# VHH binders against WD repeat-containing protein 55 (WDR55): the designs that were tried, part 28

Target 1, 353 residues: WD repeat-containing protein 55 (WDR55), of Arabidopsis thaliana (Mouse-ear cress) (o80775)
Amino acid sequence: MEIDLGANAFGIDFHPSTNLVAAGLIDGHLHLYRYDSDSSLVRERKVRAHKESCRAVRFIDDGQRIVTASADCSILATDVETGAQVAHLENAHEDAVNTLINVTETTIASGDDKGCVKIWDTRQRSCSHEFNAHEDYISGMTFASDSMKLVVTSGDGTLSVCNLRTSKVQSQSEFSEDELLSVVIMKNGRKVICGTQNGTLLLYSWGFFKDCSDRFVDLAPNSVDALLKLDEDRLITGCDNGIISLVGILPNRIIQPIGSHDYPIEDLALSHDKKFLGSTAHDSMLKLWNLEEILEGSNVNSGNASGAAEDSDSDNDGMDLDNDPSKSSKGSKRKTKSKANTLNATNNFFADL
Key: E = the ipSAE of ESMFold2; O = the ipSAE of OpenDDE; V2 = 0.75 times the mean of E and O plus 0.25 times the DockQ between their complexes.

## First folded at step 15 (VHH; framework vhh_sonelokimab_d1)

Design f1 (from e1 with R31K Y33W; at its last look DockQ between E and O 0.61; V2 from the best seeds 0.76)
Fold by OpenDDE, look of step 15:
Structure f1 (fold): chain B 353 residues (1-353), chain A 123 residues (1-123)
Amino acid sequence: as target 1 above (353 residues)
Amino acid sequence: DVQLVESGGGLVQPGGSLRLSCAASGFTFSKYWVSWFRQAPGKEREFIGAISRTGGSTYYAVSEKGRFTISRDNSKNTLYLQMNSLRPEDTAVYYCAAQRRYFIGYPSYYDYWGQGTLVTVSS
């Protein structure tokens, strides 16, 4: 299913227990939509949350509130039921805020355009930690709860690890010419995966963040602007070519396409039950993909391919090929006109669907 | 200093072709999306198309699909616009622009702009 939001969305998030999805829009509005497997998306709430673009949205407090971050440098909390403003942190950052994540039940993290990361207590409505490891925009964040460490990517081409227990930056990767655009933790906390501007996925081993341990290049040359963890072995990618893909990690491979937009992917999110994938792009569209159906259909097609290896017992009838030696016939020089087949590789990735 | 310099504009007959170039300097060209816009006299500036950082993706306005082709050479810091089957309605000042992030086709998100080059399609 899909809906036109009326304006381009920067970010989306799903309610943690009900069939609701929130979107932050370029015009500063926050939208809330209800969805059902058999029905269209219906807008339940429209709130003018910010004066400038709403760049990030997250459900907090078990879905009772939505936190939004804006280009106006503020963070806002909105009541989901009433649409009322609960809290407004004016000047939360010195620069435009572009990223929000949930850290704990009572804490969130924000990142801005100048490389500042802040940790907020949602109960006290105060900043508990600030990190300034980066010299460019914060592009992505993910949290390792067991170790209380925040992993951060930036347009400066580096990854940092912030320790919330010590309030220190523990590690930072070596400088890359390529911007890091997205990040996830996989393999039960053992691997960090980063998307880059050239389509390479960089794999880091946990605790060894100076250099990547592996590179996956099959998505190149398209930038990986969004990464979403499906499980410990699979992630979902959103790329600048509008394609959403399911990707396996170790072994690294593109498993299958999930869907596409006519424009670059902006954000990805999973529903609370992982039945739906939400996506936004530069086309003002919100699309919900039935992930359950998509993944089940792929398993059925893989099962039928295993049945056809019937062991055709090729009876090796030993035909005695008589060696008859002879005739010398003459080598006519047929001029093979090499027709230059201009492979117009229009990568119509979806031509066979 | 950051510069985008358009070239290749001029007078062309209806049905003709023209190739525009935009030379970039003073910034890391390969980190930017780059786009073409045009503005006819008395009209609003309109988006033509965009190309991704690596050149792996291109997007066009619906009205221009099939007639115009955008390409880039990062080794030369240059953006190109190939225009075919030109019409009198294509008469405009053509601008190149560069953006690092966010939505293509929105002028407010472009960091750098050229001065433009005039294209006149007339018999």
Scores: ipSAE 0.918, ipTM 0.960, lowest interface PAE 0.5, mean pLDDT 91
Fold by ESMFold2, look of step 17:
Structure f1 (fold): chain B 353 residues (1-353), chain A 123 residues (1-123)
Amino acid sequence: as target 1 above (353 residues)
Amino acid sequence: DVQLVESGGGLVQPGGSLRLSCAASGFTFSKYWVSWFRQAPGKEREFIGAISRTGGSTYYAVSEKGRFTISRDNSKNTLYLQMNSLRPEDTAVYYCAAQRRYFIGYPSYYDYWGQGTLVTVSS
């Protein structure tokens, strides 16, 4: 299923518990779309969030609010039900804000065009940490919650590990010979995978960040602008040739295509139940891909008595059961103190952010 | 000093071919998407196509429909546009442009622009 947004989208995020997806657009608008399994994708809301491009979006507060970041250097929180502005930080960064991620139930991280990373406490409505490890744009961030460490990648060709407990940059890699564009943590926290401008995936062992331990070159020469973790052994890549692929890590291989756009991929996200993959590209399209059908549909051959698939080598690897245990742990994370914090908010302009 | 210098423009008869070049200096060419645009008199600037930083992917405006080919040589810091089956409607100033990031085809996202080279298609 797909829909023309009317403008290119920089960022996309799915509601944590309902069938709603948000997109931040080049013209500064925030769009909300409702979807269902019957291939319906309908715009539910359009919000004039920012004066310049809306570069990143993230749901917070169990999906009651959306945080957006913009080239106008601001961060905005919007109420999902009403579309009303609930908090606005006009000078969140000194430069265009390109990326947002959820860190804890009460904190988010933002990164800008000049390498500054900030951590925001949504209850206090203030910046709790600032990290300046990078000399170029922040390209990706991911969070290791058990150790409270943020892994950050940059166009300066390095990754850094920022320790939220100590407020220090704990590690920084050597220059990797190319810009790092995307990042995920895999293998139960043991590996960090970075996508690069030339299409190589760089694999780092946790704690040994000076040099990568492995390289996977089969996506070259097409940049890997987006990475999503599917499970501990498989990730999804979005490349500047418009192709979206399922990729296995250790052993490294391209497992199968998932989908494509006619233009470079910009962002990828998974629905709350991992049934849909959302993608945006340089084509103003939002596409939702039914992962259950795409990954499972190749295993069934109605002509076979036993139901064996003709493409057993590629399809069998896509049936890893590691996906099922992750849903229960994700669902419990957002309930801690969220209601009490909302009721304790003051009349400050940062209410709920 | 950053420069993009187009060359190879000129007068050509309908049905002819022309190869434009764009020489880049003052920046790391291989880290940039590069694109061709054109602007006919009295018209808005029109995206022709783009080529990725490594040359691995090319994208063309739908209106072009197979007459133009974009290529690059990162060892020479040069972008090319091969134009075939030229028509009088192709008469325009042709610009090369470079962008490090963001969406292709949006003039405001291009960091550097050449001054243009005139292509005239006339009998």
Scores: ipSAE 0.733, ipTM 0.886, lowest interface PAE 1.2, mean pLDDT 85
ESMFold2, look of step 15: ipSAE 0.728; ipTM 0.881
ESMFold2 (binder alone), look of step 15: mean pLDDT 85; pTM 0.864
ESMFold2 (binder alone), look of step 17: mean pLDDT 85; pTM 0.864
OpenDDE, look of step 17: ipSAE 0.891; ipTM 0.945

Design f2 (from e1 with S108D; at its last look DockQ between E and O 0.54; V2 from the best seeds 0.74)
Fold by ESMFold2, look of step 15:
Structure f2 (fold): chain B 353 residues (1-353), chain A 123 residues (1-123)
Amino acid sequence: as target 1 above (353 residues)
Amino acid sequence: DVQLVESGGGLVQPGGSLRLSCAASGFTFSRYYVSWFRQAPGKEREFIGAISRTGGSTYYAVSEKGRFTISRDNSKNTLYLQMNSLRPEDTAVYYCAAQRRYFIGYPDYYDYWGQGTLVTVSS
């Protein structure tokens, strides 16, 4: 199912318990859509949240509020039921705010275009932490709740690990020779996976962040602008060729396509029950993909519980379970056809490393 | 010292072809989406198409019906536009533009612009 939003959307998020999805638009609007099992996708609310682009959206407070961040450097909280403004942090950052994630039930993290990361207490509407580890835009963030550590990626080609207990940047990787665009934590907290501009996935072992332990190249040369954890063994990629793929991690392989847009993928999110994948791209479209139907013949994760969308689940720090030594570890012709070649399977070789 | 310099414009008969080039310097070309726009007199700048940072994907405005082909050569820091089956309505100043991030096709989000090269399609 899909709907033309009337403008490009930077980000989407799903309500944690109901069939509602939010999108933040280039014109500063926040849209809320209701969907159902018969593929109905209907706009329930349109809010003029910001005067400049709405770069990120997240539901908070068990879905009672939604937080948006903007190029105007502000963060806004909106009541989901009424559409009314609840709080406005006009100068939340000194630069355009481009990322938001949920950290705990009462905290969120935001990142800006110049590399500043801030942690906010949603009840007090106040900043509790500030981290300045990066020299370029924040591209992705994910949280390891068990250790209270935030993993941050940046256009400066590095990732950092920010310790919320000590309020210090605990680790930072070496320059990876490419921009890091996206990040997830996998394997019960043992691996951190980064998407890059050239299409390589970099796999880091938790606690060994100086250099990656493995690389997966089968998505190259198409940048991996979005990553979304499906379960501890599989993730979903969104690439700038418009292709959305299910990818297995250790063993590394492209499992199957999920869907596509004709333009670069911008954001991905999972519905609260993991039945739907939402995607946005440079095409003003919001698409919802029925994962239950698409993955029916290949859902090895059947029987595992699913919860709210987007993966923030993680394990303890400092574990490397990989026994193998590893260090890192050509064109389309028509825009009306956005689907591109799938790379050959090199998974068996890299799984040994 | 960032420069984008278009070349290859000129006068061409209807039905003819031209190849435009855009030479880039002063920035890391391979980290940018690069795009072609055009502007006819009295009109807003119109997106023609873009090509991904590595050249793996191309994107065209929906109004473009397969007459134009965008390519890039990162070893030469050059963007190209091959224009075929030209019509008088294609008369415009053609601009190349580069953006590191954000949505393709939105002029306000481009970091660098060339000065333009004039293409005139006239009998």
Scores: ipSAE 0.717, ipTM 0.880, lowest interface PAE 1.3, mean pLDDT 85
Fold by OpenDDE, look of step 15:
Structure f2 (fold): chain B 353 residues (1-353), chain A 123 residues (1-123)
Amino acid sequence: as target 1 above (353 residues)
Amino acid sequence: DVQLVESGGGLVQPGGSLRLSCAASGFTFSRYYVSWFRQAPGKEREFIGAISRTGGSTYYAVSEKGRFTISRDNSKNTLYLQMNSLRPEDTAVYYCAAQRRYFIGYPDYYDYWGQGTLVTVSS
C-alpha cells in the first residue's frame, strides 16, 4: 500500500504495539497514519510540529508520545492520542538536528548538521551527554545496549564509538574519502555495517573500528542512504536509485529486491511485528510493503528448484568410436563479421522478475 | 571560491540538438548531486533532471523524459545536458545546481548555483 503525504518526508517510525506509522515532513508537519493489511493508509492526525522541516521522528514511552527533531534546532514531544505538545526544547542543538534514535526506555540520542551528538533523558527533559567527535553532519546512529555504546556515522567519512558510561569517545575510524551515510549492528553485536556514498558496505569487527575488516561492493555504484536490520544475518538497504533490497551479511550477498521508488530512498522502518516495511523517498510517497508475503514467496520458489535434480542415471553405453583417420579438406576463410551488439545495459533490474 | 559555470547555450532551430556543460570548481564535486533547471521569461524556474554522486542514477521531470539526457564526469568536475528534438517552448535560461543532501528538484536545498546559459529555439 502507498499514500501521497502531500510533501516529502525525511523520516518515519512505527508505533511499538499498534498499526500506526508517523512521518516528519519537509514543511514541518508531523503526520500519523493508521494502516491495516486489507485497507489503505488513513491519516489520523496532522500536527504542525515545527517552523522548519521535521527531519526525524521516534515513538517513545511505549508509543504514547512522539519525539520530533527539526532544522529549527528544536526537539518536540507530542502526545499521540491528543496531538498536544508535551514538551518543546528550543535550541536543543546549535545547528539543525538530523537524526533521532531510541537509546533506552528513558533516553534518546540526537545528531546535528555540525557533528554534535546529544543524549537526552526524556523524563527530566535534559541533556545528559554531549559528544563532538565529528566535523560534519551526523548521518546515522545505532546503540549497543549491552555495552552502553553509541555508534555514530558522519559526512566527515568517519565512524565513532561513544561510551555512555564514561561519557567519552572511545574510538574513531580512519578518515575515508567517502561519506558514511548509515549504520547498523549485526551478528549479535560482533559486526558494525556502514553504508557509503559509493554503494560499498563497510564491515567492522566490534572493538576494531580503526579500519574495516571487509567490504561488500555489489550495491555499487548507488549510494546506500538507509540501512535497516531485519535479523542478525540480514539487513535491508535503501539506495539512491530508489531500490530497496534484502541483503545477507556473512556471507555477503544481495538476496532479493523488496521494492522501489522513482527517487532516492530517504528512510526505512519496520512495523512492531515485522510484517510491514515502511519506506520514504524524494517522491512524497509513503509506501508500506508486506514483508511477510514477500519473504514467504521467495522461500516457495527456492524449494521447488531443489526437487528437479533427479539423478538421471545416464547409462554410459560405451559406443566404440571407430577411429577412422582420414580426409584433409580445404581451409575456407569465412569472414566472421563481428556484429558489435551494443548491449544497451538498461539496468532493468526488475525485468526478469 | 565555489563556482558553477554553464556553457554551450545559443540559437538552435526547432528539431535541433544542443549539448550544455557545467564546469564545477572550489568544492568536492563527487560528493554532490547535480541538477539542471531552466527558467523561461515570465515563468517559474522548473526542474529538468538530476544525477547522483557517482553518476549511477539519473532522475528526470516527467515532461522531459526521452528528449534530455544528463551525464557527469567527476574526473573533469563537469555536468552535461544533452538536449534533442528541441522546441520553441524549450527557450529559456538553463542553470546547473549542486546539492550535497536532501530532496532533488527543490531549489531551496541546493547549495550552489550557476549563472545560467541562454538557449533560444527559433526558426
Scores: ipSAE 0.901, ipTM 0.951, lowest interface PAE 0.5, mean pLDDT 91
ESMFold2 (binder alone), look of step 15: mean pLDDT 85; pTM 0.870

Design f3 (from e1 with R31K Y109W; at its last look DockQ between E and O 0.56; V2 from the best seeds 0.00; counts 0 for: pae E 2.2 > 2)
Fold by ESMFold2, look of step 15:
Structure f3 (fold): chain B 353 residues (1-353), chain A 123 residues (1-123)
Amino acid sequence: as target 1 above (353 residues)
Amino acid sequence: DVQLVESGGGLVQPGGSLRLSCAASGFTFSKYYVSWFRQAPGKEREFIGAISRTGGSTYYAVSEKGRFTISRDNSKNTLYLQMNSLRPEDTAVYYCAAQRRYFIGYPSWYDYWGQGTLVTVSS
């Protein structure tokens, strides 16, 4: 199902419990669309949230409010039921704010075009942390809740790890030879996957962020502007060739296409019940893809798509397992998936929401 | 100082071909989507097509099917437009433009513009 938004959308987010999706548009508007399983996708509300482009959108407060961020450097909270402005943080950043993620129930993170990351307390409407590890735009963020660490990627070609407990940038990678455009945490917290401008996926081992441990090149040369975790073994890529793909990680392979636009993919998100994938692109379209049908169609594919090499050369040797929720700091003979605390190892398909 | 300089325009007979070039300087060319636009006399500027930062994908306006080919060479900081089977309606000033992160195809969102090169298709 799809709808023409009338303008390009920078980002989308799904309501956490109802069939509502929000989009932030290039003209500064916030749109809310209601959808159902019978192909209805209808605009429920249009709000002039910002005078400049609305670059990011996230539901907060159990879906009662929407936070938007804009090129005008502000962050706005809007009431979902009424469309009324609840809070307006003028000059939230010194530069255009281009990304938002949910961090905890009461905090969100924002990133701007010059590399500044801020953490906001949504109840107090105040900034609790600021990190300035990057010299180029913030491209993606994801949060590891068990350690209270934010992983940040940037157009400067590095990732950083910002520790919310200590308020310090704990780690920063070496330059990866290309812009990092997107990021997810997978493998029960043991791997961080970054999409790059040249189409390579870079795989980092948690806790060892100096350089990546593996590369997956089969999407090259098409930039990977969006990544979305589906489960601990599979992710969804959105590339600038307009193709949306299901990709397996360790073993690394392109499993199947999911959908497409004729123009570069801008953003991806999952519905609250994970039945739909939402996508936006440089074509003013919002498309919803029925993941249940797509994933059911991928069962019993018999021949499987072997377009990526099996990761048979990886170090899969086991060693003494510990109950550390992250990869062992020993590093020798890199562990196979080590035991993860089940309470701390939940996969979150909405890690960027 | 950022510059985009188009070249290769001129007078050509209907049915002929031209290759336009756009030389870029003053910015990191390979980090940008680059695009061709044109503006015919008395018309609005219109999108012809774009090419991705690495050259892996090209995007063409729906009306441009099969006659024009966009390419780039990041080692030479140059964008190209190969135009074949030219018609009098292709007479226009052709512009190259660059954008780093924003949507392709919308003139107001491009970071840099060239000054244009005139293509005249006439017998």
Scores: ipSAE 0.537, ipTM 0.811, lowest interface PAE 2.2, mean pLDDT 84
Fold by OpenDDE, look of step 15:
Order: structure tokens, then sequence, then C-alpha cells
Structure f3 (fold): chain B 353 residues (1-353), chain A 123 residues (1-123)
């Protein structure tokens, strides 16, 4: 299912227990939509949350509130049921805020356009930590709860690891000419995966963040603007060509396409039950993909390919090919005109769907 | 100093072809989406198309799809617009623009703009 939001969306998030999805829009509005497997998306709430673009949205407090971040440098909490403003942190950052993540039940992290990361206590409505490791916009964040470490990517081409227990930057990767655009933690915390502007996925081993341990290049030359963890072995990619893909990690491979937009993917999110994938792009559309159906259909097609290896016992009837030697006939030089079939490889990636 | 300089504009007959170039300097060209816009006299500026950072993807306005082709050479810091089957309605000042992030085709999101080059389609 899909809906035109009326304006381009920066970020989306799903409610943690009900069939609701929130979107932050370019015009500063926050939208809330209800969805059902058999029905269209219905807008339940429209709130003018910010004066400038609403760039990030997250459900907090078990879905009772939505936190939004804006180019106006503020962070806002909105009541989901009433649409009322609960809290407004004016000047939360010195620059435009572009990223939000949940850290704990009572803490969130924000990142801005100048490389500042802040940790907020949602109960106290105060900043508990600030990190300034980066010199360009914060592009992505993910949290390792067991170690209380925040992994951060930036347009400056580096990854940093912030320790919330010590309030220090523990590690920073070497400089890359390519921007790091997205980040996830995989393989039970053992691997960090980063998307880049050239389409390469960089794999880091946990604890060794100076340089990547491996590179996956099959998505190149399209930038990987969004990464979403499905499970410990699979992630979902959103690229600048509008394609959403399921990707396996170790072994690294593109498994299958999930869907597409006509423009670059902006954000990806999973529903609370992982039945639906939400996507936004530069086309003002919110699309919900039935991930369960898509993944089940792939398993059925893989099962039928294993059945056709019937062992045709080719009875090797030893036909005694009699060696008759002879005749010399003359080599007529037929001039085979090589018609240069210009294979216009329009890579219609979806032609076989 | 950051500069985008359009070239290749001029007078062309209906049905003709023209190739525009945009030379970029003063910034890391390969980190930007780059786009073509045009503005006819008395009309609003309209989006033509864009190309991704690596050149791996192109995006076109529905009205221009099939007649115009956008390409880039990052080694030369240059953007191109190939225009075919030109019509009198294509008469406009053509602009190149560069954006690092966010939404393609929205003029307010572009970081840098050229001065434009005039294309006139007339018999």
Amino acid sequence: as target 1 above (353 residues)
Amino acid sequence: DVQLVESGGGLVQPGGSLRLSCAASGFTFSKYYVSWFRQAPGKEREFIGAISRTGGSTYYAVSEKGRFTISRDNSKNTLYLQMNSLRPEDTAVYYCAAQRRYFIGYPSWYDYWGQGTLVTVSS
C-alpha cells in the first residue's frame, strides 16, 4: 500500500505495538497514519510540529508520545492520542537536527548538521551527554545496549564510538573520502555495517574501528542512504536508485529486491511485528510493503528448484562410433556479416518480476 | 570560490539538438547531486532532471523524459545536458545546480547555482 503525503518526508517510525506509522515532513508537519493489511493508509493526525522541516521522528514511552527533530534546531514531544505538545526543547542544538534514535526506555540520541551528538533523558527533559567527534553532518546512529556504546556515522567520512558510561569518544575510524551515510550492528554485536555514497558496504569488527575488515561492493555505484536490520544475518538497503533490497551479511550477497521508488530512498522502518516495511523517498510517497508476503514467496520459489534434480541415470549406451576417415570437402568462405546487436542493456532490474 | 558555469546555449531550429555543459569549481563535485533547471520568460523555474553523485542514477521530470539526457564526468567536474528534438517551448535560460543532501528538484535545497545559459529554439 502507498499514500501521497502531500509533501516529501524525511523520516518515519512505527508505533511499537499498534498499526500506526508517523512521518516528519519537509513543511514541518507531523503526520500519523493507521494501516491495515486489507486497507489503505488513513491519516489519523496532522500536527504542525515545527516552523521548519521535521527531519526525524521516534515513538517513545511505549508509543504514547512522538519525539520530532527539526531544522529549526528544536526537539518536540507530541502526545499520540491528543496531538498536544508535551514538551518543546527550543535550541536543543546549535544547528539543524537531522537524526533521532531511541537509546533506552528513558533516553534518546540526536545528531545535527555540524557533527554534534546529544543524549537526552526523556523524563528530565535534559541533555545528559554531548559528543563533538565529527566535523560534518551526523548521517546515522545505532546503539549497542550491552556495552552502552553509541555508534555514529558522518558526512566527514568517519565512524565514531561514544561510550555513555564514561561520556567519552572511545574510537574513531580513519578518514574516508566517501561519506558514511548509514549504520547498523549485526551478528550479535560482532559486526558494524556502514553504507557509503559510492554503494560500498563497509564491515567493521566490533572493537576494531580504525579500518574496515571487509567491503561489499555489489550495490555500487548507487549510494546506500538507508540501512535497516531485519535480523542478525540480513539487512535491508535503501539506495539512491530508489531500490530497496534484502541483503545477506557473511556471506555477503544481495538476496532479492523488496520494492522501489522513482527517486532516492530517504528512510526505512519496520513495523512492530516486522510484517510491514515502510519506506520514504524524494517522491512524497509513503509506501508500506508486506514483508511477510514478499519473504514467503521467495521461499516457495527456492523449494521448487530443488525438486527437479531427478537423477536422470543417463544409461551410457557405448555406441561404438565407427571411425570412418574419409572425405576432404572444400571450405566455402561464407562471409558472416557480424550484425553488431547493440544490446541496449537497459538494466530493467524488475523486468523479471 | 564556488562556481557553476553553464555553456553551450544558443540559437537552434525546431527539431534540432543541443548539448549544454556545466563546469564546477571550488567544491568537491563528486559529493553532490547535480541538476538542470530552466526558466522561460514570465514563467517559474522548472526542474528538468538530476544525476546522482556517482552518475549511477538519473532522474527526469515526466515532461522531459526521453528527449533529454543528463550525464556527468567527475574527473572533469562537469555536468552535461543532451537535448534532442527541440521545440519552441524549450526556449529558456538553462541553469545547473548542485545539492549535497535531501530532495531532488526542490530549488530551496540546492547549495549552489549557475548563472544560466540561454537556449532559443526558433525557425
Scores: ipSAE 0.901, ipTM 0.951, lowest interface PAE 0.5, mean pLDDT 91
ESMFold2 (binder alone), look of step 15: mean pLDDT 84; pTM 0.853

Design f4 (from e1 with R31Y; at its last look DockQ between E and O 0.53; V2 from the best seeds 0.70)
Fold by OpenDDE, look of step 15:
Structure f4 (fold): chain B 353 residues (1-353), chain A 123 residues (1-123)
Amino acid sequence: as target 1 above (353 residues)
Amino acid sequence: DVQLVESGGGLVQPGGSLRLSCAASGFTFSYYYVSWFRQAPGKEREFIGAISRTGGSTYYAVSEKGRFTISRDNSKNTLYLQMNSLRPEDTAVYYCAAQRRYFIGYPSYYDYWGQGTLVTVSS
């Protein structure tokens, strides 16, 4: 299912227990949509949350509130049921806020366009930590709860690890020569995966963040603007070509396409039950993909391919090929006209579906 | 200093073709989406199309799809617009623009703009 939001969305998030999805829009509005497996998306709420672009949205407090971050440097909490403003931090950052994530039940993290990361207590409505490791915009964040470490990517081409227990930057990677655009933690906390501007996925081993341990290049040359963890072995990619893909990690491979937009993917999110994938792009569309159906269909097609290896017992009837030696005939020089097969690489990736 | 300089504009007959170039300097060109816009006299500026940072993807306005082709050469810091089957309605000042982030086709989100080059389609 899909809906035109009326304006481009920077970010989306799903309610943690109900069939609701929130979107932050370029015009500063926050939209809330209800969805059903058998029905269209219905807008339940429209709130003018910010004066500038609403760049990030997250459900908090078990879905009772939505936190939004804006280019106006503010962070806002909105009541989901009433649409009322609960709290407004007008000068949360010195620069435009670009990203938000949930850290704990009572804490969130924000990142801005100049590389500042802040940790907020949602109960006290105060900043508990500030990190300034980066020199460019914060592009992505993910949190390792067991170690209380925040992993951060930036347009400066580096990854940092912020320790919330010590309030220190523990590590920072070397410059990757590309912008880091997205980040996830995989393999039960053992691997960090970063999306880059040139389409390479950089794999880091946990605890060894100076340089990547591996590179996956099959998505190149399209930038990987969004990464979403499906499970410990699979992630979902959103690229600048509008393609959403399921990707396996170690072994690294593109598994299958999930869907597409006509424009670059902006954000990806999973529903609370992982039945739906939400996507936004530069096309003002919100699309919900039935991920359960898509993944089940792939398993059925893989199962039928294993059955046809019937052991055809090739009865090796030893036909005695008589060695008749004979004749010498003449070397006709057939002129191999090299037909220049113009590989019109029309990237019709979906033509065979 | 950051510069975008359009070239290749001029007078062309209906049905003709023209290739525009935009030379970039003073910034890391490969980090930017780059786009073509045009503005006819008395009209609003309209989006023509864009190309991704690596050149792997192109995006076109529905009205221009099939007649115009956008390409880039990052080694030369240059953006191109090939225009075919030109019409009198294509008469406009053509602009190149660069953006590092955000949504393509929204003029307010572009970081850098050229001065434009005039294309006139007339008999």
Scores: ipSAE 0.892, ipTM 0.947, lowest interface PAE 0.6, mean pLDDT 91
Fold by ESMFold2, look of step 15:
Structure f4 (fold): chain B 353 residues (1-353), chain A 123 residues (1-123)
Amino acid sequence: as target 1 above (353 residues)
Amino acid sequence: DVQLVESGGGLVQPGGSLRLSCAASGFTFSYYYVSWFRQAPGKEREFIGAISRTGGSTYYAVSEKGRFTISRDNSKNTLYLQMNSLRPEDTAVYYCAAQRRYFIGYPSYYDYWGQGTLVTVSS
């Protein structure tokens, strides 16, 4: 199922419990679409969120609100039910904000075009951390909830590990000879996988971030602009040739195509129940792929992975999905209030109690 | 100094063909998406198509009907546009442009622009 958004989308996010998907558009609009398990994909709401491109979108507060970030350096919260502006932090960053992720139940992370990363408490509407490890745009972020560490990739060709408990950049990789565009954590936290501009996947062992431990080149020369964890052994890639692929990690292989656009892939996301994969590209299209149906005949349970065996044939005995990517990005249940000193009232982000 | 220099334009009769070239200098050509745009008199600049940094993928405006082919040669720092079955409405100034990131086809995201070469399709 698919729909023409009328403008290119920088990012998408799925509602945590209902069949809604949000997209942030180049013209500054935020769109909400309702979908069902059949071919229905219908726009439910259109909001003029920002005066410049809407670069990132994330649901917060159990899906009651949507946070958007923009090239205008601002972060906005919008009420999902009404479409009304709840909060607007006009000067959240000094530069265009190009990425957002959920960190914990009450925190999000944002990254900008000059390498600044900030952590925000959504209920107190304040910035609790700022990390300046990078010399170029932030391209991707992912969170290790068990250790409270944020893994950040950048166009400067490095990844960094930012420790939220100590408020320090704990590690930074050597230059990888290429821009890092995307990142996921896999293998139960033991591996960090980065997509690069030349199409190589770089595999880092957790805790050994100076150099990658392995490289997977079979997607080259097509840049890997988006990575999405499907389960601990498989990820989904979105490349600039428009191809969306299921890829196995250790053993490293392209398992099967999932879908395509005619233009570079921009973003990927999984629905809350993991039945749908959402994709955007440089073609103004939002596509939702029925992942259960597409992966029919794949055997992926952990006790009998065909990709790990010497014979990796597909079969038609149905789809068996073991998928944990949503849990790794959310973190734990709410904990004690974080202590944060904020220097600028305009950097506060808004949440309601 | 950064330069993108288009060549190969000129007068051609309807149904004819032209090959445009764009020579790049002053930057690392292979790190950029490169694109062709055109602008007819009195109209807005129109995206024709782009080619990936390594040349592995090409992307064309949805209105393009298979008459134009984009290619690049990174060893010569050159972008090409082969235009076939030319029509009078193809008359325009043709521009090459290079971008490092963001969406292809959006002029504000391009880092470098050529000066353009005129193509006139007329009897």
Scores: ipSAE 0.624, ipTM 0.838, lowest interface PAE 1.5, mean pLDDT 84
ESMFold2 (binder alone), look of step 15: mean pLDDT 85; pTM 0.870

